VH-VL binders against Probable Brix domain-containing ribosomal biogenesis protein. Designs and how they scored, part 34

Target 1, 155 residues: Probable Brix domain-containing ribosomal biogenesis protein, of Methanococcoides burtonii (q12zb3)
Amino acid sequence: MLITSSRKPSANTRTMCKYLASFFNCKYMTRGKMGLIDIVSLCENGLLMVVGDYHGSPGSIMFYDSHGVELLSIHLSVFYPDGYKYTPLKALEPSINGDGELFNLLSYYLDIPEGECYYDSKCLIASDDHLEFVYLDNMLFRLNIKNYRKMVMSE
Below, E stands for the ipSAE of ESMFold2; O stands for the ipSAE of OpenDDE; V2 stands for 0.75 times the mean of E and O plus 0.25 times the DockQ between their complexes.

## First folded at step 18 (VH-VL; framework fv_daclizumab)

Design v4 (from u8 with light chain D49Y; at its last look DockQ between E and O 0.59; V2 from the best seeds 0.00; counts 0 for: pae E 3.8 > 2)
Fold by ESMFold2, look of step 18:
Formats: sequence, structure tokens, C-alpha cells
Structure v4 (fold): chain C 155 residues (1-155), chain A 122 residues (1-122), chain B 106 residues (1-106)
Amino acid sequence: as target 1 above (155 residues)
Amino acid sequence: QVQLVQSGAEVKKPGSSVKVSCKASGYTFIDYYMHWVRQAPGQGLEWIGYINPAYGNTYYNQKFQDKATITADESTNTAYMELSSLRSEDTAVYYCARSEWDLFPGDYFDYWGQGTLVTVSS
Amino acid sequence: DIQMTQSPSTLSASVGDRVTITCSASSSIDYMHWYQQKPGKAPKLLIYYASHLESGVPARFSGSGSGTEFTLTISSLQPDDFATYYCQQYDSYPYTFGQGTKVEVK
């Protein structure tokens, strides 16, 4: 999976890209002036995640397949818990758990194993209302879901 | 300099079809989505749908799903919209307009073609 | 479908006037844009994301609002500003436009 941003990302959006890349053990690529073909070619037939910016904050996460076809779009806002201090993330393999349609879609597209949150894990807890990113039994941040949709693809 | 140049006006009979073209220049064609918007004489704007020219995938306003077919040819930097089974109510100016590929769902149209008048009458 | 309703439909104004156009959405939206269209011409983007001025657009244009209520303001109307203005939402498909507001010479 490759993570990048929309063009002209805020510092907050770049930071979110870095945390997501650290969480999923994948590469974050700064957007710069790259176009669709350039970025898709760097995905090496993998999933592309694009974090969108809205008025200085992360506002969306969009997923594209290796052919640049839009798969899933998530409108969101970010919540950081009080007193949270970011620490370097160990390269633990993430798991996903939760329920609902968004959980099923993310479980499928991210291709990471379903599993409980353990004291020594990276765990994405997904529902149609929230995506919670848990590291070593502490919530790093939560994405509050405003809306989401899957795109109709011609196959 | 970004430019979208559309084909010329068409006069068509009911029941026929028309294919409007939109030739892009001044930018990398396959890095942007191409949308089609119509405006009936003296009326407001109606979004028809879009194509991603890099891969040919499309999305349509449900109202136009059985009326319009959007295609693109990256070798000529040209998008097309074909309207089938024309009726007098399809008389309108049809615009192409581009958006960035990674702005979904927040697409805005930064450049527009000059418009193509399609007139459907006997 | 998210319905976009503009008011007024027509506005008569003089050069130098402060002009205000309102756009109301049938449900809360984040992605709203304003376009200007002169007779016989294609629409031109003025403002995206409710308040960001497009490059090359004069500073007398501004946008504000959030949720369901949005405003386009022209602080001092110029002769070049007599045109029809459209708001547009892109929060959900199908993308929809307001009915338009024609700003005409008084």
C-alpha cells in the first residue's frame, strides 16, 4: 500500500499521512507535483491511499486500486485524546476488528488479519461511525466518520 | 495554458444521436477527470457525469444514465459524450469541465470548454 | 439528492454596491463552490470550498458559510460583475447546482 496526500496538504494532513504509514508499515510519499499515473506506478500493483485536506485538517481518505479506480471514499474529522503524546511506532503487524459495512470494506481492501486489540499490538477498530487506531493498548487517534461510500466500478 | 475546445453546434432530429467532443491541451490529460454539464436555453446547470481518462471508468447522474455515454481517447487528449434517442428536451448547451482526480467528493471545475449547442427539432 | 436553493433569483444593483447572494443546502455539506457565468460564456470558478478564492479572481469577491447556509459577497460591485452566479455542492452524487442568481444593472 502507498500513502500520499491531495495536493498542497497542511502540516496536520502530512502528519496524519505519516502516522497512517507508520501504523500500516507502508510508505508515505509526499505528493509534490505528481499526477495519477506517476503515483499509481509507484504503488507496484498495490493499494493507494490518499488523505485529503479540508481547511487545514485531514478531511477525507480515498482508496484507489492499482489501476487508479476509486474504491472507497471516507469523509471524516480527527480526534486526538487529551494528553496524548506521540511515540515512534514499532513495526508490529496491524489487525482490524469491529463491525458494520465500513469494517467489512476496510478488512477486505487493507488485507490485514482480523484480530483483537492486545497490549502489544497495532489495532484498527472500525465501525460505520469511527475508526480508532490503537497502539499498545492506547488510542493514538480516532477518525470520526461523516460519510462514506463505495464507488460503482465497471468490470 | 489549459484549454478545452469543444466541437461545433449540432442540429439533430428526434430519435437520432450526437457525439460531442472536448479536446484538452496545456495539461496532462490523464491526470484529471472530465465532467459534462448541460444548460438548457435560459436555464441553470445540470451535472451529467464524469470519466477518468486514464482508465476509462465513469460515473453518471442517474437522470442521464440511459441517455449519455462518456468516453475518452488519451492518444488525442479528447473526451466525448454521446447522447442517444434525442428528444426536443435534450436541446441545450453541453459543456465539458475538468477536475483533479483526487478531490472526490469535493470536485470543483477549474476550467470549462466553450460549450456545444445541440438543437433537437424537426 | 442534495437540493441547492439560491436567493434572490434576480438582483438589481449599481456599481459600487455591496452584493450578497445566499445559497441554502437541503442537508449539511462541506464541499460547496461558486461560479460566475456571463451571457454566451462558460461558467468560471470563483470560490471553492465555500471560502477559497480561485487564482486570478478579484479580492472584492468573498465566500462564507458552513453546514447548510452559504453566502457569496461582492464588496464593491464593478461593471465586470454583472453576471449570473451559481453555487454547487459536491458532497454527494449527483452533484447539483443552485438555480442561479442574476445580478443585473439597476
Scores: ipSAE 0.314, ipTM 0.726, lowest interface PAE 3.8, mean pLDDT 87
Fold by OpenDDE, look of step 18:
Structure v4 (fold): chain C 155 residues (1-155), chain A 122 residues (1-122), chain B 106 residues (1-106)
Amino acid sequence: as target 1 above (155 residues)
Amino acid sequence: QVQLVQSGAEVKKPGSSVKVSCKASGYTFIDYYMHWVRQAPGQGLEWIGYINPAYGNTYYNQKFQDKATITADESTNTAYMELSSLRSEDTAVYYCARSEWDLFPGDYFDYWGQGTLVTVSS
Amino acid sequence: DIQMTQSPSTLSASVGDRVTITCSASSSIDYMHWYQQKPGKAPKLLIYYASHLESGVPARFSGSGSGTEFTLTISSLQPDDFATYYCQQYDSYPYTFGQGTKVEVK
């Protein structure tokens, strides 16, 4: 997976991208002026995550496949329990748990195993209402889901 | 400057087909979705669908899935919409309109073509 | 589909008047876009994300609202503002527009 942002991302959006990249052990690519085809061409394993900036904060996450097809778009707001400062995470294999349609979609697209959160883990807790990113038994941030649109059904 | 220039007005018989073009200039064609919107005489606006010119994927309003086919030619920076099995109810001005590909949830149309009148009459 | 209902359908006003157009959505949405259309012309984007003024649009135009109720306001109507205005939702496919509000000379 490759992670990038909308054009001219705020510091908060860049922080989110770094967290997500560190969480999923993938690369964060600075967007710059790149268009879709340019970004997609840099995506080697078929999933592009674009974090949208809205008024100085992360406002959305969009998923595209290797063919530039939109898969899933999530409208969200971010809550940082400990502020917006980025701290690199250990290179642990992330897992996902939760329930609901969004859980199913994310588990499929992100291709991460289902598993429960424990002390020495990176785990994504997914529901239709929120995504909680947990690292070493501590919630890094919570994405409150406002709405989402799906373009492709998960298998 | 961004410009979307559409083909000229069309007069068609019922049951025939028409293909309207929209040539884009002043920006990178493949970096934006191209939408088509219909406006019947004296009526409001109806979204038909869009194409991603970069890869050719499309998405349609279900109402127009069997009516409209949207294509794009990157080499000429031109988007097309073909309407099939034309009926009098298809008489309308058809607009192409641009949107950024990563605007979700704020999908809006910042530039529009001048419109193409398609008249279907016996 | 999300239905958008504008009020009023027609509005008669004079130059200098404060004009308010309302758009009601059949379900809660986050933002609304507004377009201006003059006869024989394509729609023109005025406001996006409910309250953001498009570049080049006069400051007399403003937008507000949330949930199911959104408004477009012209603080002081100018001769160039007589037109039909449309709201548009982007919350879900298909994109839908209001039926339009024609602002005409009183």
Scores: ipSAE 0.297, ipTM 0.797, lowest interface PAE 1.4, mean pLDDT 92
ESMFold2 (binder alone), look of step 18: mean pLDDT 91; pTM 0.936

Design v5 (from u8 with light chain Y90W; at its last look DockQ between E and O 0.54; V2 from the best seeds 0.00; counts 0 for: pae E 4.9 > 2)
Fold by OpenDDE, look of step 18:
Structure v5 (fold): chain C 155 residues (1-155), chain A 122 residues (1-122), chain B 106 residues (1-106)
Amino acid sequence: as target 1 above (155 residues)
Amino acid sequence: QVQLVQSGAEVKKPGSSVKVSCKASGYTFIDYYMHWVRQAPGQGLEWIGYINPAYGNTYYNQKFQDKATITADESTNTAYMELSSLRSEDTAVYYCARSEWDLFPGDYFDYWGQGTLVTVSS
Amino acid sequence: DIQMTQSPSTLSASVGDRVTITCSASSSIDYMHWYQQKPGKAPKLLIYDASHLESGVPARFSGSGSGTEFTLTISSLQPDDFATYYCQQWDSYPYTFGQGTKVEVK
């Protein structure tokens, strides 16, 4: 997977991108002025995650496949239990647990195994209302879901 | 210079279908979503749906899911909208409009076609 | 669906006047955009994300607001500004527009 941001991301949005990259053990690419084709060309056979900025904070996550197909877009707000400070995470394999349609979609697109959170783990708790990112039994941040869209293939 | 040029006005009978085209130029076609918006005579604007021309994914206003079919041809930089089972209530000017691919959820239309009048009458 | 209600529906003003158009959303939204439309023409983007001026749009146009209340302001109305203005939310599906505000000559 490749993670990038919207154009001209805030410091908070960049921090979120770093967190997500560290969480999923993937690369964060600075967006610059790159268009979709430019970014997608860097994804190879992977997934593209674009973190959108909303007035200085992360406001959305969009998923694209390696061909530029929009798969899922999430409108969200971020909750940090103890503020904003990026710290690199251990290179642990993340897992996902939860319920709902968003859980099913994310588990499929992210291609991470289902599993429960334990002491020495990175786990994503997913529901239709929120995504909780947990590291070593500590919630790093929670994404509160406002809404999401699922694209349909055209005939 | 970004341009969206739509096909000409259409006059159709009730129950028939019409397909409107929107040819894009002056930018990378697949880097922007193409939307369709209608405006009945003397009325406001209604969003119909959009397509990702990069691959063909679409998203529709539920109101138009059974009415409109949006497609795109990357080779010709042209987006299409087909309206089926036309009724008098479908009489409107139909616009194609561009939006950036990564504006979700705050998308906006920065360029518009000139509009295509579709008149449905017996 | 989110309903957008503009006020007023029609506004008579003179050149040089300060004009304010309001748009009320039926629920709180994060993103509001404003368009200008002249007769027989397609809408034109004026303001995006409530307060960002689109490139090429005169500085006399401005936008503000949050939550459920948004405003478009023309600081000094010019002859070229007589048109219909629409607000639009792109926060929730389906995307919806206000009914429009026609700014006409007094």
Scores: ipSAE 0.599, ipTM 0.878, lowest interface PAE 0.8, mean pLDDT 93
Fold by ESMFold2, look of step 18:
Structure v5 (fold): chain C 155 residues (1-155), chain A 122 residues (1-122), chain B 106 residues (1-106)
Amino acid sequence: as target 1 above (155 residues)
Amino acid sequence: QVQLVQSGAEVKKPGSSVKVSCKASGYTFIDYYMHWVRQAPGQGLEWIGYINPAYGNTYYNQKFQDKATITADESTNTAYMELSSLRSEDTAVYYCARSEWDLFPGDYFDYWGQGTLVTVSS
Amino acid sequence: DIQMTQSPSTLSASVGDRVTITCSASSSIDYMHWYQQKPGKAPKLLIYDASHLESGVPARFSGSGSGTEFTLTISSLQPDDFATYYCQQWDSYPYTFGQGTKVEVK
């Protein structure tokens, strides 16, 4: 999976990209002036995640396949717990837990194992209301879901 | 300078088809979505759909799904919209407009073509 | 589909007047834009994300609102501002516009 941002991201959005990349053990690529073909060519048959900026904060996460097909778009706001700051995470294998439609979609597209959240793990807890990112039994941050939709090609 | 230049006005009979072109210049054509929007005389704006020129994928407003076909030709930096089975209510100015591919939602139409009047009359 | 309703449909104003146009969405939205259109011309982007002026737009234009209620304000109307104004949502497909508000000479 490759993570990048929309053009001209805020510092908060760049930091979120780094955190997500560290959580999922994947690469964050600074967007710069790269176009669609450049970004997709770097995905190497993998998933592309684009973090969008809204008023100086992360406001969306969009997923594309390696052919540029739009898969899922999530509108959100971010909750940061007290003492929040970015620190690179250990390369533990992440797991996903939860229920609801968004959990099913993320479980399918992220292709990470479903598993319980333990004190020594990375765990994404997903529901239609929240995406909670948990590392070593501590919440790193929570994404509050405003809405989401799956985009499908017309052939 | 970004420019979107559309084909000229068309007068068509009911039941026929029309193909409107939109030639892009001043930017990398395949890095942006191309949308089509119509405006009937004295009326507001209606979004028809878009194409991603890089991969050819399209999405349509359900109202226009059986009416419009959007295509693109990367070799000429040109998007097209074909309207079939024309009726008098299809008389409108048709605009192309671009958006960035990776800012949805939150994106907007930053550049528009000059519009193409399609008149359907007996 | 999200319906966008503008008020008023038409208003008459004089140069120097303060003009306010409202746009109501049938569901809460995050992404809303304003366009200006003069007769025989394509619409042009005026304000994006409810309140951010596009480059080259005069400071007399401002936008505000969130959720379902949005406003466009022209603090002191100029001759170049007689036009039709449209709001548009980018929150969900199909993208929809308000029916327009024509600002004309009193």
Scores: ipSAE 0.197, ipTM 0.696, lowest interface PAE 4.9, mean pLDDT 86
ESMFold2 (binder alone), look of step 18: mean pLDDT 92; pTM 0.933

Design v6 (from u8 with heavy chain S99G; at its last look DockQ between E and O 0.74; V2 from the best seeds 0.00; counts 0 for: pae E 3.9 > 2)
Fold by OpenDDE, look of step 18:
Structure v6 (fold): chain C 155 residues (1-155), chain A 122 residues (1-122), chain B 106 residues (1-106)
Amino acid sequence: as target 1 above (155 residues)
Amino acid sequence: QVQLVQSGAEVKKPGSSVKVSCKASGYTFIDYYMHWVRQAPGQGLEWIGYINPAYGNTYYNQKFQDKATITADESTNTAYMELSSLRSEDTAVYYCARGEWDLFPGDYFDYWGQGTLVTVSS
Amino acid sequence: DIQMTQSPSTLSASVGDRVTITCSASSSIDYMHWYQQKPGKAPKLLIYDASHLESGVPARFSGSGSGTEFTLTISSLQPDDFATYYCQQYDSYPYTFGQGTKVEVK
């Protein structure tokens, strides 16, 4: 997976991109002036995640496949339990758990195994209302889901 | 200079089909979504759907899912909208409008075509 | 679908007047855009994201609001401003527009 942002992202949005890249052990690429086809061509495993900026904060996540087709778009706000501070994460393999349609979609598109959160793990807890990113038994941040748009069905 | 130039006015019989074109220039065609919006005479604006010209994927307003088909030709920088089974209620000015591909949510239309009047009458 | 209701539907004003148009959403939304449309012409983007002025738009135009209530303000109406104005939301598909507010000469 490749992670990038909307055009001219805020510092907060860039930080979120770094967090997500560290969480999923993937690359964050600075968007610059690149268009869709340019960015998609740089994707190695066929999934592009775009973090949208909303008035200086992360406001959305959009997923695109290797053919530039929009798969899933999420409208969100961010909650930081201990403030907004980025620290690199260990290169652990992330897992996902939860329930609901968004869980199924993310599980499928992200291609990460289902698993419970342990004291020594990276786990994404997914529901239709929230995405909680947990690292070493601590929640890094929670994405509050306002709504989402699915373009294709998960297999 | 960004320009969207649409095809000319159409007069059609009920039950027929019409295809409106929208030729884009002044920007990279595949870097933006192309939306279609209609406006019935003296009425407001209704969003129909969009296409990603880069790869051809589309999304429609459910109201128009069986009415409109949106396509694009990258080689000519032209987007198309075909309306089928035309009825008098389909009489409207139809606009193409440019939208950003990564502005979910909060998409807006920064450039518009001049509009194409489609009149459906027996 | 999210319904957008503008108020008033018609507004008579004079050059130099302060004009305020309101747009009410049936649900709380984060994104509101404003367009200007003149007869026989396509809509023109004025304000995006509730308060951001589109490039080339005069500074006399401004937008504000949040939740379910948004406003477009023209600080000093100019002859070129007589037109119909539309609000638009996109928090979720489908895009929806207000019914329009016609600003006409008093």
Scores: ipSAE 0.452, ipTM 0.846, lowest interface PAE 1.1, mean pLDDT 92
Fold by ESMFold2, look of step 18:
Structure v6 (fold): chain C 155 residues (1-155), chain A 122 residues (1-122), chain B 106 residues (1-106)
Amino acid sequence: as target 1 above (155 residues)
Amino acid sequence: QVQLVQSGAEVKKPGSSVKVSCKASGYTFIDYYMHWVRQAPGQGLEWIGYINPAYGNTYYNQKFQDKATITADESTNTAYMELSSLRSEDTAVYYCARGEWDLFPGDYFDYWGQGTLVTVSS
Amino acid sequence: DIQMTQSPSTLSASVGDRVTITCSASSSIDYMHWYQQKPGKAPKLLIYDASHLESGVPARFSGSGSGTEFTLTISSLQPDDFATYYCQQYDSYPYTFGQGTKVEVK
């Protein structure tokens, strides 16, 4: 998986990209002036995650396949817990927990195992209302879901 | 300079179809989505849907899903919208408009075509 | 679908007047734009995200509001400002527009 941002990201959006990259043990690549073709060429059959900036904060997370086809797009706002500050995370393998359609879609596209959240884990708790990123039994941040759109597959 | 140039006005009978074109220049066509918006005479604007011209994937306002078919031709930097089974209430000016691919929602249309009037009359 | 309702539908004003246009959403939204459309022309982006002026837009234009109520204000109407104004929500698909407010010479 490759993580990048929309163009001209805020500091908060860049920080979120770093957190997500550390959480999922994947690369964050600075967007710069690259367009769709350039970024997709760097994914090498992998998933592309784009964190959209909206006036100083992350406002969306979008997933594309290695050919730039939109798979899932999520409109959201961020809840920052007290003491929110980026620090690199241990390279633990993440798991996903939860229920609902977003949980099923994320479980499928991220291809990470289902697992309960334990005191010594990385855990994404997903529902149609929120995505909670938990590390060593502490919530790093929560994404509050406003809406989402999934790819309509022909065939 | 970004330009979107649309095909000319059309007068059609009910039950027929029409295909409107939108030729883009001044930017990398496949790096942006192309949206279609309509405006009935003396009325407001309605969003129809978009296409990602790089791969041909589309998204439609459900109201227009059985009315409009959006396509694109990368080799000519041209987007198309075909309207089928025309009725008098389809009389409107149809605009193409450029949008970003990497934001949701967050889209705003920074460049618009000049519009194509489609008139449906008996 | 989120419905956007503008008020008034038509507004007669003189050069120099302060003009206020309102836009009401059927449910709470965070994200909306204002467009200006002159006769025979395509719409032009005026204000994005309720309050931010697009490049080249005169400072006499301003936008405000949140939740379900938003306003566009022209502090001192100029001859170039006689046009129709539209709000648009982009909070969720389908994107929807208000019905428009025509600002015309009194």
Scores: ipSAE 0.240, ipTM 0.695, lowest interface PAE 3.9, mean pLDDT 87
ESMFold2 (binder alone), look of step 18: mean pLDDT 91; pTM 0.930

Design v7 (from u8 with heavy chain L103I; at its last look DockQ between E and O 0.55; V2 from the best seeds 0.00; counts 0 for: pae E 3.0 > 2)
Fold by ESMFold2, look of step 18:
Structure v7 (fold): chain C 155 residues (1-155), chain A 122 residues (1-122), chain B 106 residues (1-106)
Amino acid sequence: as target 1 above (155 residues)
Amino acid sequence: QVQLVQSGAEVKKPGSSVKVSCKASGYTFIDYYMHWVRQAPGQGLEWIGYINPAYGNTYYNQKFQDKATITADESTNTAYMELSSLRSEDTAVYYCARSEWDIFPGDYFDYWGQGTLVTVSS
Amino acid sequence: DIQMTQSPSTLSASVGDRVTITCSASSSIDYMHWYQQKPGKAPKLLIYDASHLESGVPARFSGSGSGTEFTLTISSLQPDDFATYYCQQYDSYPYTFGQGTKVEVK
């Protein structure tokens, strides 16, 4: 999976890209002036995640396949626990847990195993209301879901 | 200089079809979505749908799903919209308009074509 | 579908007047745009994300609002501002426009 941002990302959006890259053990690439075909060409066979900026904060996460087809787009806001600052995480294998349509979509697209949250793990807890990122039994941050769009390729 | 230049006005009989073109220049065509919006005489704007020209995937307003077909040809930097089974209420000015590909929510239309009048009459 | 309702439908004003146009959404939204359309011309983006002026838009234009109520204000109307104004929600598909507000001389 490759993670990038919208154009001209805020510092907060770049920090979110780093959190996500560290959580999923994947590459973050700065956006620069690259367009769609340039960025998808760098994904090889993997998923593309784009973190969108809204007024100085992360406001969306969008997923594209290696052919540039939009798969899932999520409108969101971020909650950070008090005083927490970015720190690179251990390269533990993440798992996903939860329920609902968004959980099913993310479980499928992120290609990570379903599993419980353990005190010594990375765990994404997903529902239609929240995406909670848990590391070593502590919440790193939570994404509050406002809306999402599932895209299906026309026949 | 971004430009969207549409095909000329059309006069059509009920039951026929029409294909409106929108030729893009001044930017990388496949890096942006192309939308279609209509405006009936004396009325407001109504969103029809969009295409991602890079890969041909489309999304339609449900109201127009059986009426409109949006396509694109990257070799000519041209988007198309075909309207089928024309009726008098399809008389309108049809606009193409572009948006960024990597915004959600946020398909604001930063550039518009000049519009194509389609008149459906006996 | 989210319905966008503008008020008033028409507005008569003189150069120098403060003009206020409202746009109400049928359910809470975070994101909306304003477009300006002059007779015989395509719409043009005026304000994006409720309050951000598009490049080249004069500072007399401003936008505000959140939830279900949004406002476009022209602080001192100029001759170039006589036009029809549309709000658009982009929170969910299908994207919908308000019915328009015509700002006219009189």
Scores: ipSAE 0.381, ipTM 0.733, lowest interface PAE 3.0, mean pLDDT 87
Fold by OpenDDE, look of step 18:
Structure v7 (fold): chain C 155 residues (1-155), chain A 122 residues (1-122), chain B 106 residues (1-106)
Amino acid sequence: as target 1 above (155 residues)
Amino acid sequence: QVQLVQSGAEVKKPGSSVKVSCKASGYTFIDYYMHWVRQAPGQGLEWIGYINPAYGNTYYNQKFQDKATITADESTNTAYMELSSLRSEDTAVYYCARSEWDIFPGDYFDYWGQGTLVTVSS
Amino acid sequence: DIQMTQSPSTLSASVGDRVTITCSASSSIDYMHWYQQKPGKAPKLLIYDASHLESGVPARFSGSGSGTEFTLTISSLQPDDFATYYCQQYDSYPYTFGQGTKVEVK
C-alpha cells in the first residue's frame, strides 16, 4: 500500500499520513503536484490510500486500486488523545478486529489479519462508527466515522 | 482559468444517436472526474454519470445505463457522452461538470460546461 | 434513490429581503450542495458541504442543516440573486437534485 494526501495538506494531515504509514509499515509519499496516474504508478502492491485534508485537519480516507478505481471513501474526524506529535512506531505486523460493514471492507482491502489487541501490537479496532488505532496498548488516535461510500463489494 | 466548452446544439430524429463533447482547459484534465448532467426543458437536474479520465472507468445512474455512454480522450482533454436510441423524452440540455477525485465528500460540481441542447423530434 | 424536496418551489421577494430555501432529504444525509442557475446558463456552485461558501460567492449566501433538513439563506437579496436554486445530495449514488426553487421579483 502507498499512502499520500490531498493537495496542500495541513500539518495535521501530514502527521496522520505518517502515523498511518508507520502503522501499516508502508510508504508515505508527499503529494506535491502529482496527479492520480502519477501516484498510482508508484503504488507497487495495488492499493492507494489518500488522506484528505478538510479545513486544516484530516477529513477523509479514500482507497484506490492499481487501476485508479475508487474502492472506498471514508468521511471522518480525528481525535488525538495525546496531541498531534508524530512518533515512529515499531515495525510490527498490524492486525484488525471489530465488526460491521466497514470492518469487513477494511479487512479485505488492507489485507491485514484479524486479531486481538495485546500489549505489544499494532491493532486497528474497526466499526461503522469509528476506527481506533492502538499501539502497545495505547490508543494513538481515533477516527470518528461520519459516513462512507463503498464502490466495490467485498467478499 | 478553468473552462469546459461543449459542442453545439443537436437536432436528432427518434431512434438515432448523438455524441456530445466537452473540452476541458485551464487544469489537468486527468486530475478531476467529469460528470454529465441533463436538464429537460423547464425541469430540474438529473445526474447521468461520470468518468475518471485518468483510467477511463465510469459509473452511471442506473436510469441512464442503457442510454448514455461516457468516454474521454486524454490527448485532447475532451470528454464525450453518447446517447443512443433517442426519444422525445431525451430532449434536454446536457452539461458536463467537473468534480474532485481525491476529496470526500467532494462530490460537488465546481465548474460546468455551457450546456448542449439536444432536441429529439420527428 | 434519495429524493430531495425543496420548499418553496417558487418564492417572490424584493431586494433587501431575507430569503430562506429549504431542502428536505428522504433519508438522513451528512451534507448537501447548493447551486444557482440563471436562465440559459449552467448551474453555479454556491455552497458545498452544507455550509461552506464557494470561492467568489458573496457572503450574503449561507447554508446550514443536518440530517434531513437543510437551508440556503440569502441575508439580503440583491438584483443579481433572482434565479433558480438547486440542492444536491452526495450521500449516495445516484446523485440527486432538488426540483429547484425559483426566486423571482415580487
Scores: ipSAE 0.440, ipTM 0.840, lowest interface PAE 1.0, mean pLDDT 92
ESMFold2 (binder alone), look of step 18: mean pLDDT 91; pTM 0.929

